VH-VL binders against q9y8t7. Designs and how they scored, part 35

Target 1, 261 residues: q9y8t7
Amino acid sequence: MRDSFLQKAIASAKDRTSLLEEIAGNCSPKPGRPSLSSSIREWVYRVGGAVIAEYKRCSPSAGAISTLDPVSYVQATRDASAAYSVLTEPNWFCGSIELIPYFARYKPVLAKDFIVSETQIRIAACMGASAALLIMEALTPRELQELAAAASRYGVEVLVETPDASHAVEASRLAPGSIIGVNSRDLKTLRVDYEAMLREVSKAREQLPGEVILVAESGIDSPDKALKAFKAGAQAILVGTAFMKNPQLREKILAELLQIP
Below, E stands for the ipSAE of ESMFold2; O stands for the ipSAE of OpenDDE; V2 stands for 0.75 times the mean of E and O plus 0.25 times the DockQ between their complexes.

## First folded at step 8 (VH-VL; framework fv_zagotenemab)

Design d7 (at its last look DockQ between E and O 0.69; V2 from the best seeds 0.00; counts 0 for: pae E 2.2 > 2)
Fold by ESMFold2, look of step 8:
Structure d7 (fold): chain C 261 residues (1-261), chain A 123 residues (1-123), chain B 112 residues (1-112)
Amino acid sequence: as target 1 above (261 residues)
Amino acid sequence: EVQLVQSGAEVKKPGESLKISCKGSGYSFTSYWIEWVRQMPGKGLEWMGEIDPDDSYTKYEKNFKGQVTISADKSISTAYLQWSSLKASDTAMYYCARGTYWDSGPEYAFDIWGQGTLVTVSS
Amino acid sequence: EIVLTQSPGTLSLSPGERATLSCRSSQSLEFDDSNTYLHWYQQKPGQAPRLLIYKVSNRDSGIPDRFSGSGSGTDFTLTISRLEPEDFAVYYCMQGYHYPLTFGGGTKVEIK
């Protein structure tokens, strides 16, 4: 029997969280954290779409990827980005919660990890995160609902990452008011299915109320792919690897957006 | 030692059902994916889909989705490809192959192939 | 969907000659990481395919060193430095990273 990448990541997260639950009693969410959803809506109003710029230093399939230090990355990206997605998972993404405070000085921060415990959400908020990632495929429906409720108690917004439109609709029901992501990456194989993601975003847009923010995730490595995701009904795109390799790509995407009538 | 052995050639009529098999031996069957590949007469190779035999998670190429069923029985180290109603256009050679994972070399390649099962569908 | 275009369709060569086979991808295969999951397979008449080269340039176990692969981005090459009679076959490239997985149309190597 072989564990998938997702199974390994969940097991690792449970190990990390077990220790954190024992020490988490001395930490309160940082006040004055900005709203991720409000920032996305502002960008949608201004230019028809929003970019969430992801800071990650490694990936499971690539290992170490070309990295800028946080200061250089923010300098290259902040004026064109609605928010930052900051990897806090240390084993496969080389992330850390210690990165959150720096990025939070400039933009709303999504803490991106394999979240299995409300302790992880509270600690992310202590560090200044505005939102936390919940991966629907990693959680039972009850766990998703309970973690979303905990996030609400800490004043933390939730992005629920889903594989398709039917799960997107279910996630919106289980976690009302959450931001909904549709991911082009198969979490078992780490392969990418961009065209399926576009179809599922379109289906989700038709089935969800207009006020629900949809985010297209993974596989967006060109202005053309970004524009197609927005046309399919996404309000935001999450771009990681392309930004880490070429931070100026965001300006190219913005230039393409300005051509929409 | 490591091998995939497929069931024998089949001659069928349109509308009949069929289930062909692919048995792995000499390796940990649940540690690898099983891929299915079609080769129509005189043509190249077409990926049909894949299965993780450990939990039966399945992915299909869009033109084969709903046209065939991929399944596995890990207790006997066997994967299956089946049709509920064959068409003449299903006449082809069908291969199974062992799909490697992102962290095991050769990554994402098909490193072991079955000998193929010829399926002939004619009136 | 990523289309892999192989050329030429057929190579007619004598034993001892160098064979050069091309595979072009409709989009860059270098998107996500520093790895490129472009693979080469050999299919002899009446036989199943056999893995030759994985990730552009790595020979599979037991593959003779006359087989080599190279390339990047959208352009890839399989080279057989000195053709042997047993190398008469069809050669396919495949990309294994983006769904759906796709093969090139094949290059038939015929020995004159």
Scores: ipSAE 0.522, ipTM 0.799, lowest interface PAE 2.2, mean pLDDT 88
Fold by OpenDDE, look of step 8:
Structure d7 (fold): chain C 261 residues (1-261), chain A 123 residues (1-123), chain B 112 residues (1-112)
Amino acid sequence: as target 1 above (261 residues)
Amino acid sequence: EVQLVQSGAEVKKPGESLKISCKGSGYSFTSYWIEWVRQMPGKGLEWMGEIDPDDSYTKYEKNFKGQVTISADKSISTAYLQWSSLKASDTAMYYCARGTYWDSGPEYAFDIWGQGTLVTVSS
Amino acid sequence: EIVLTQSPGTLSLSPGERATLSCRSSQSLEFDDSNTYLHWYQQKPGQAPRLLIYKVSNRDSGIPDRFSGSGSGTDFTLTISRLEPEDFAVYYCMQGYHYPLTFGGGTKVEIK
């Protein structure tokens, strides 16, 4: 069987573990990092929804997305974002774990990578990450449970990325207390299915306990799409490429949210 | 030569089952997705769904989900489209096509097409 | 779903003339900046479709240089600089980046 993108990314992540250890050494996560879930809840209370602004310089499909530096990005997005999502995968997303400390000065940071080891979570925490991404499709149920438990030990929240409502429910069971994300992007084909995501977010919201934070991931490139995601039942949206291309989009989304009665 | 060869025309009655085939040759069959496209008489092209022959991962257009089954047998480089119970409205030309694939991501264009299988369903 | 609207429905021209076909998308196809997965297919009567242009402007292998594609965002164009007799066919645009994959309604280029 040929390796899919996801499989290649996982393999790469495994290979990078030694390098990460070299960079971070025997670091110990410090307490006092801001909570991603708390920030999302605050924004939901205040304006009806939270935006997680993703800093992503490259993607597998697009290559280079933008040359926007972190400083300019933060200046454009800081006031209207609940949190930052930072790509740390270097090969396809041009990310770096060393980006986390900068963003962490301003907002809770979600470390986004293909996380397959406890070491990745520990180091992300040491860099100041508030949360770490776990991709359900990249992990066995046991691995998901183990990594979620490890995250808890380091005081790191977990966002479990899932493809649909059924998996969202399962993820909630496997990793209690986790933030649940539904991704519009098919990780095998890299195509986007925004409408499917909306349906699955709605279904997930119907099935998940009310306290579970639901995030709509990817596929959002307009205020209209953002609003639809919130209406579908998402408490937060994660926006990457669209913000890299047009950081002011965040303000437009916020403006629309504020108009919702 | 890279090609997709589909099974012959079918004449069926409503309620009958049908399975048509698409055989690839001249390339690594498991390296590319197979796409199915319907074209009703005198109408345009409609994407039905796709399959990765390597692991039989499938995607369907919502109107075809549950109405047809897409499958593949990579051991003989063949993809299938099947109905459990045909309807008159299933009368159409059905094409299989190769979806292009790259290491860094898919190109998503259908560069090779089968010759089509005409399915006629009438009482 | 993304709706692709092709215009005109029918284009009546003579050999040697320039053909301009339009494909408009209900939403931007430039979600990712570097790649736009808008493709063009040619279908002659009684034949299977043939890939003509992929990713807006790239000619597939064996496609004559009289065929060209252009566009961005929501507006795309297929141009046939000088129609040959064999070019009279139906042309479809397709987007392949968003599920479900969708085709335009087609433009029939017929002989005047």
Scores: ipSAE 0.722, ipTM 0.869, lowest interface PAE 0.6, mean pLDDT 92
ESMFold2 (binder alone), look of step 8: mean pLDDT 91; pTM 0.942

Design d8 (at its last look DockQ between E and O 0.79; V2 from the best seeds 0.70)
Fold by OpenDDE, look of step 8:
Structure d8 (fold): chain C 261 residues (1-261), chain A 123 residues (1-123), chain B 112 residues (1-112)
Amino acid sequence: as target 1 above (261 residues)
Amino acid sequence: EVQLVQSGAEVKKPGESLKISCKGSGYSFTSYWIEWVRQMPGKGLEWMGEIDPDDSYTKYEKNFKGQVTISADKSISTAYLQWSSLKASDTAMYYCARGTYWDSSPEYAFDIWGQGTLVTVSS
Amino acid sequence: EIVLTQSPGTLSLSPGERATLSCRSSQSLEFDDSNTYLHWYQQKPGQAPRLLIYKVSNRDSGIPDRFSGSGSGTDFTLTISRLEPEDFAVYYCMQGTHYPLTFGGGTKVEIK
């Protein structure tokens, strides 16, 4: 078949390697970045769940999602968000690695891209990212291990994005100490399966050690869906498009969380 | 001409196994997904699942998962739907269709359909 | 899952009349992008379904201009401006954005 979106995205990431090397230069990761995992745990303790607010300007199929600039986005979301997820992929998501420093001023930042090289992790760290996304479906087990190890060397936490509970368990073994995410998005078809994600989050929570942070990724566009994800066993939810279109949704989610006995 | 041609009607008894086929022609078979849709007598359309013929990646609707198996042989541009043990309730028309997604037009629609395979399961 | 509710179940009309079919979604079909993947299919008796309209308002190849689609969010409409004899069939809406893929229950357009 034609290359899937994931395959194209990976190819694009590989093609950008030279540019990233040029940008990286002699850059070294700066210490003192806030911890994503610590922030999530704090919010779980305080309100029962954490929200990772994703800044995503474009999508692969439709282009621009919102014209909301980073300043306006942060103003609308920072008081109720544990962290930011920043798309750095430029071709389909209109992201940029240059966005990370701004968001990093306010919250821990997850650098979200199709990471296939250590250079990508290093430059993200240099820009102030607290964590980097590793997509399990985009990597071999060995590559995942190597990139997770590299992240550790740079003081960058890892969120391993997985398609289901079985992969979540495997990811936790391959990348000890990583944050585990279950994605509602099928990366081959780009269709969303929220219900499947809930089921898999529940299964994953049953199998993973209690100390492993579990994140429900995407597919959430209402307070009700957010609460269901938390009830399923997620400590955090990652919300993108819904916040881009309606940043006030975060406050509504928080309000609902605070009502949970 | 772009088309999907399905195997002929089947008459089976409960407990029997069955494998029906859907052959694509007139296009690159591995460039599109194959979708399976059930239509029980006098009823509406039900999505069963789909397959990427290139690598045999499959998705199932939850009620059909474990009940049927979707497979493909790209060397002969053919997709399959099979049962290990038929039930009377499996009596229906089964359609295969060509599926598209984000980088195709029409996006996420079934633009080509097979003629259907009638499966009758009775004692 | 997303439930698509079509109404009416049966529409009895005469040739030359205007047909308006409704498809309502249990939730918005616009999620991560500006596209809405709501499609319409036509099925005549004894035949396989045929793609009629894709992405709310786009006619598939070979579909006459008397067929049109509209809508947004959760409410969608298929309109046949002037029914031809060959248009009497069952029409299904389908959403292709979320798993599982789901169809509406169908609207039968029958001759009065």
Scores: ipSAE 0.724, ipTM 0.883, lowest interface PAE 0.7, mean pLDDT 93
Fold by ESMFold2, look of step 8:
Parts: sequence; C-alpha cells; structure tokens
Structure d8 (fold): chain C 261 residues (1-261), chain A 123 residues (1-123), chain B 112 residues (1-112)
Amino acid sequence: as target 1 above (261 residues)
Amino acid sequence: EVQLVQSGAEVKKPGESLKISCKGSGYSFTSYWIEWVRQMPGKGLEWMGEIDPDDSYTKYEKNFKGQVTISADKSISTAYLQWSSLKASDTAMYYCARGTYWDSSPEYAFDIWGQGTLVTVSS
Amino acid sequence: EIVLTQSPGTLSLSPGERATLSCRSSQSLEFDDSNTYLHWYQQKPGQAPRLLIYKVSNRDSGIPDRFSGSGSGTDFTLTISRLEPEDFAVYYCMQGTHYPLTFGGGTKVEIK
C-alpha cells in the first residue's frame, strides 16, 4: 500500500520527535513571546486585514523555491507583516527549529510543521514560537484536543488548519480559542483549489462567532486573490511562495486593503 | 505493457442507470490516480474527477459532483464511472486516464489513456 | 477555475511547414516549487488523447524531436518544426495543479 504525502509526513514527524527528545534538554518556553492572535487583531483593526509571511525554502518536490536567507527575508517583509510562519519540517520543506529565533526577534512566530506530540510544541516555544500549527486532517479529534490543551499549558497559541467550513466549525468546538485556517491545498494530492477555499471561508465566517480568527492559506499569489480572501471573511492570509519570490507583493496587498471604502 | 482497457459502447434511455469500467494492467494499479474525462460530440475535453484506487479518496469537478459516482475495486485493478439516472445530455465519449503523483514523472500529467467508452442516451 | 485559451481554433498548413500553437492561461501556472505543470496532448481522429509534452517543454517517451514546447507564466507554445502528414490532429493544453483540472479548447491542425 502506498503512503500519501500526509502519511509520510506524519511518520517522519514521529521519528523526528524521538530524536528531538534525545537532543533537546528539558528546556522551558522563552518568556515574553508576543501573541499571534493579538497581532492579527491589531492589524485587522488598523488596516482591515493581516498578513502572515511564510518562510519556506523548499516544496515537497525537489528544488529550491528561493535562495533568500532569513535575514534578507525579514528585512523585506517585517514592516507590513503581522507575523511569520516558519517551516520547521526538514525533509520536504528544508526547514529547521533553529530558524525560529531569527524571526521571533521581530514578530510572533507560528511554528509550521506536522505536529504530533507536545514535545514539538514545547521545543518550538523554547526557540521563541508564539503559536504552533495543528493539522486537523493529521489528527483524531482526541489528539487535536490533547495537543491544544498541551499548547495552552506551554503558553502557545494554536492555528488549526482545516480543509473546509464543516471542519473549521468542528475545530473551533474541539479547540476553543484557537485560530482557524482554511487551506486551499489538498494535502493528499498537493493540488490547490483557491475558489473552493474562498467559498469555504465565507461559509465558515457565517457559522463561526465574529471573534474567531479565520486565516486563508495557500494559493494567494496576487493582490486580487488576497483582497478576495479578506472580502470572503478571512482576518489574515498566509502567503509563502509568492513572498519568497516577490517580497514587494506584500506592500501591494496592503495598499489595496487600505483603499477599501 | 501498461494499459487501460475500458468497457464497450453503451446505448441507453433517459432515466436508466449505467456503470462503465476502466481496467488497468501492466503496472501497480494502486500507485496512480485514475482520472475521468468527458468529450461531448464535436467538443473538447472536460475533467470530471479522479480517484486514488488505494483508499478510494475521490475528487469531483463541481458540476459532476452528485451527478456521477467514481469508484474503484483495487482487487481487480478496475475503476468505475456510474450514473444512477442518465440524461440525454450525458451522450458523450468517456475516457479514463492514469494520473501520476507529484513525485513521479510526468508529474500531474495523464500519461496513459483508455480507448474510451461511447455512451449514447437517446430520448 | 483556470481558463486555458488556445489559438488559433484551426490551423491549416501543408506538410513541411512550421506549426505554432498558443495556449494562454487566465492565471500564472507557476507552482510553489517553481515548476509549471502545463501539458500538451494530441488527439487524432477517432483516437484517445496522447501525452506529447509535460511540464511545458519535456517530451514524453517516443515523441519525435519536431515537437517542442515553451513558455512561462501565462503564455505557452507548442511548436511542430516540420509538419508531417500524421500530425494532423487536435491539440489540447492542460494544467495539472489547480482544481478543477482544465483543458484548453483545442487547436485543430489540418493539412491543406
């Protein structure tokens, strides 16, 4: 039987956690980590939307997305970004937990990985992460609840990534107070369905309390797509490859957002 | 030889059910997607949907969702396209094709096609 | 939905001539990994489509050197450097990474 990409990533994450426990001491979360949700709400209040800039060196396929180093990326993006999403998954995204401090100096950091254990959450917080990604499709409902509870104990916020509005509503029930993402990328095929994501964000906004932060993820590579995601009801967008290739895209998005009557 | 062999042409009346087949041979059937493509008489190609035969994960184009059922029986290396109630507008040629995975060349292309099944629905 | 617009609709040429077929996408097809998954298929009368070119410019196994592909972003071209009688067919472009998967409307290449 062939394993899907998600199954391979989960298995890898379990193996990496074992090594991580061996190498990492019993570290404690860094004090004074800023709130991801507060930063998003501040940008929404001031500008009408928030941008989470993702640092991603590679994709699941071979080949680099960009040669831009972390320092150069931060210099290009920090003024208009509410937060950073930092890939820590090494096998397909060329990430590392050690990247977190470079970004956490400037903005709240979402540790982006296939999180399957609370050890991953604790160590991300030791490195300065403000939040951790939980992928709903990778976890049972009980696992989601348990990992969200563990994140709370470490003072780490959670972004729960979901494929549609039905799962977004369920995620809000299972992990109250979490930030909810709607992802346009199919985790089995890696194809993107941007139009479906817009529809599902709109449905989720209608069904969720207004205080729940919705994030639109993947496939946002133009100001028009960003604006449509905000108009559909997302408070934040998460943009990776497009910013790695054109950091100035962020400023174009901000300019268009400020012109909304 | 790697091939997809489809069931023979069908002549049906509106309201009848139909299930057409696509049998793979010469390769590991559960290692690839099966894609379904419609070609209306004299028209171009339309993607209908796909299935991973290993676990039956299925994706549909929105206008075909609820109109057809895509399924597979991996024990006999066969995928199916099924209507519960045919319409005259379903008259078309239907192709199955093998879809490659993201890490296998030719990536995201349809590299092997079945010969097609002509479905005629006369009112 | 990504719309692929092919032009011309029909291309009438003699054997030995160079054929140039255009495919224009409503959005950039560059994917997250910097690859572009734009493919070309040939469909001869009464036959199933056949893969010719994948990822813009890569010939599938057994495809003659006279077929080549190029382009980036939103504009793509299939070129047949010297048209052979067996090349009269309908040619379709397809994008493979955005749901729903979409084909262009086709270019019919006919021999004058």
Scores: ipSAE 0.615, ipTM 0.841, lowest interface PAE 1.8, mean pLDDT 89
ESMFold2 (binder alone), look of step 8: mean pLDDT 91; pTM 0.944

## First folded at step 9 (VH-VL; framework fv_zagotenemab)

Design e1 (at its last look DockQ between E and O 0.62; V2 from the best seeds 0.68)
Fold by OpenDDE, look of step 9:
Structure e1 (fold): chain C 261 residues (1-261), chain A 123 residues (1-123), chain B 112 residues (1-112)
Amino acid sequence: as target 1 above (261 residues)
Amino acid sequence: EVQLVQSGAEVKKPGESLKISCKGSGYSFTSYWIEWVRQMPGKGLEWMGEIDPDDSYTKYEKNFKGQVTISADKSISTAYLQWSSLKASDTAMYYCARGTWYDSSPEYAFDIWGQGTLVTVSS
Amino acid sequence: EIVLTQSPGTLSLSPGERATLSCRSSQSLEFDEGNTYLHWYQQKPGQAPRLLIYKVSNRDSGIPDRFSGSGSGTDFTLTISRLEPEDFAVYYCMQGYHYPLTFGGGTKVEIK
């Protein structure tokens, strides 16, 4: 069977886990990390929606996306972002776990990687991450539960990325208290289906408890698309490539939100 | 030679079922997606859906979802497009194509095409 | 869905002339992590389409260098520098990144 990108990424993550274990040493989670969920809720209250700005230097298909350095990125996005999503996967995304401390100075940080081990979560916490990404399609239900529990032990919130509403509901059950994300990207083809995401976000919102934070992930490259995601029921949107190419987009999104009566 | 060979022209009546085929050769069939494209007489190209022959994962365009079924038998390097009940409006040329896939970088283009299967549905 | 609008609908030219075909997207196709999955196909009467250009500007194998693609964002162009008799056909643009995959309406390049 042909290995998908996801499978390759998972395999790589497993390999990296071994390396991380060797260097974990006396790593301990940093206290006083801001809450991702709290930040999102605050933005929802104030402006009607939250933006999670993703810092992603590379992609599997394109290589380098932008040469925008973290400092410039933060300067451009800080005022209109509730949190940062930081790619830490090194092979395809040119990420680094060492990026987390910098971003964590400014906003809650979502450590975004192919997380398959507790060690990855622990290290992320040590670096100052407020939350960690768990990809439902990359994990068994048991693994998801275990990793969510581990995250809790380290004071790390969890964003569970799901492909649709049904999985979103399941994720909320498997990982209580988690932030739930619906991804517009098909992880098998790596194509994007924004409309499908909107439908699934809407369905998810209808089924999930009101206290569950719902995030629309990817596929948003305009204020209009952002607004539609919020209208569909998302409390937050995660925007990556679009912000890397045009960081000012966040201001436009915020401006539109503020105009909503 | 890398090629997709489709089954022959079909003449059907409304209400009849039909299954047409697309056989790949000259390459690893399970390494590439198969795309189906409709072209009505004198009209442009319409994407219908796609399948990963390796695990039969499928995606459909919304107007074709539930109207047709895309399947594959990787043991004989063949993809299928089928109707349970044909309509006159299904009269068209149907192409299968190979969706390009590279190990590390998807191209998302259709680089190999079948010769097409003409389906005529009339009373 | 992403709508691709091709213009002109018909282009009448003589052999040896330069052909310029346009494809406009309803939204930017550069969203995918630096890649733009806009492709061009050629279809001759009674034949299946043939891939000409992939990802805006890359010629597929065996495609003559008189074919070139360019563009960014929402505006893309296929150029045939010097039309050969065999180049008179219908040309389609396609985006292959967003579901559903979509084609332009096509431009027919016909002999004047």
Scores: ipSAE 0.748, ipTM 0.877, lowest interface PAE 0.6, mean pLDDT 93
Fold by ESMFold2, look of step 9:
Structure e1 (fold): chain C 261 residues (1-261), chain A 123 residues (1-123), chain B 112 residues (1-112)
Amino acid sequence: as target 1 above (261 residues)
Amino acid sequence: EVQLVQSGAEVKKPGESLKISCKGSGYSFTSYWIEWVRQMPGKGLEWMGEIDPDDSYTKYEKNFKGQVTISADKSISTAYLQWSSLKASDTAMYYCARGTWYDSSPEYAFDIWGQGTLVTVSS
Amino acid sequence: EIVLTQSPGTLSLSPGERATLSCRSSQSLEFDEGNTYLHWYQQKPGQAPRLLIYKVSNRDSGIPDRFSGSGSGTDFTLTISRLEPEDFAVYYCMQGYHYPLTFGGGTKVEIK
C-alpha cells in the first residue's frame, strides 16, 4: 500500500520534531513580532486585498525551483506584499527555519511546514515568525485545538488550511480567531482545482462572520485568477515565487484591486 | 502483459440502467488510478473522472458529476462506470485508462488504455 | 478550466513529409517552474488512444524516434519527422495537472 504525500510529510515532521525537542531547549519567542492578521486587514482597507508572497525553493514534483536568494526576493517583492509565507520543510520544499529571519525583519512571516508539535511553533516564533500553518487534513480535531491553543500561548497566530467550506467553518469553531485558508491543491493527488477553490471560498464567506480572514491558496498564477479569488470573498491570496518576481503581473494585480467593489 | 479489458458493447433504451467494467491485469491494480474518457461519435476525447482503486477516492468532471458513478472493486482488479438512467445523449465510446501518480513516470499521463465500450442509447 | 486549442484541425500530407502539430493552452502549464504535464496521444481509426509523448518531450516506451515534442508555457508542438503510412491518425494533446483534466480538440493527419 503506498503512503500518500501527506502521510510521508507527517512522518518526516514527527522525526524532525523528535530531534528538535532533544536539541532545542532555551529559546524564547522574539518580542515585537508583527501581526499577520493586522497586516492583512490594513491592506484590505487600503487597497481591497492582501498578497501573501510565498518563498519556496523546491516542490515535491518538480524538485529544485528557479528562485531568488532570500535577500533578493524580499528586495523585489516587499512593496507589494502584506506578508511572507516561508517554507521551512526541508525534504520536499528545501526549506529551513533559518530562512525566517531574512523575511521577518520586513514583514509578518507565516511559517509553513507540516506542524505536528507545539515545539515547532515555539521555535518558529524564536526565529521571528508571526504565524504558523496548521493543516486541518493532517490533524485530528483535538490536535488542531491543542496546537492552536499552544500557538496562542506563544503569541503566534494560526492559519488553518482547509480543503472546502464545511471544513473552513469547522476550523473556525475548533480554532477561534484563526485565519482560514482554502487550498486549491488536492493533498492526495497534488493536482490543482482552482474552480472548486473559488466555489468553496464563496460558500465559506457566506457561512463565516465577516471578520474572519479568508485566504485563497495555490493555483493563483495570473491577475485574473487573483481578482476572481478576491471577488469570491478572500481577503488575502497566497501566491508563488514566479508570480511575485514578475513586476508587470504584480502591478496589474494592484491596479485591478482598486476596482473591487 | 499489462492491459485493461473493458466489457462489451451495449445497446440500451433511455431510462435503463447500465454498469460497464474495466479489468486490469499484469500490474498492481491499486498502484495506479483508473481514468474514464468519453468520445461521442465523430468527436474528441473528454475526461469524465478518476478513481484511486486503493481507497475509492474519486474525482469527477463537473458535467459528469451526478450523471455517472465511478467505482472500483480492488479484490477483482475492476473499475466501473455506471448510469442509473441512461439518456440518448449518453451514446458514445467509453474508454478506461491507467493514470499515473505525480512521482511515477509517465507522471500524470494515461499510459495504458482499454479497448473501449460502445454504448448506444436509442428509443 | 484549461482549454487546449490544437491547430490545424486537419493536416493533409504525403508519406515521407514532416508533420508539425500545434497545441496552445489558455494558460501556462508550467508547474512550480520545472514541470509541464502536457501529453500527446495518437488515435488511429477504430482504435483506442495511445500515449506518445509525456511531459512535453519524453517519448513513451516503444514510440519511434520520428516523434518528438517541444514547447513551454502555453505553446507546444508535436513533430513527426518523416510520416509513415501508420502515422495517419488523429493526435490529441492533454494536460494532466489542473482539474478538470482536458484534451485538445485533435489534429487529424490524413493522406493527401
Scores: ipSAE 0.649, ipTM 0.847, lowest interface PAE 1.6, mean pLDDT 89
ESMFold2 (binder alone), look of step 9: mean pLDDT 92; pTM 0.950

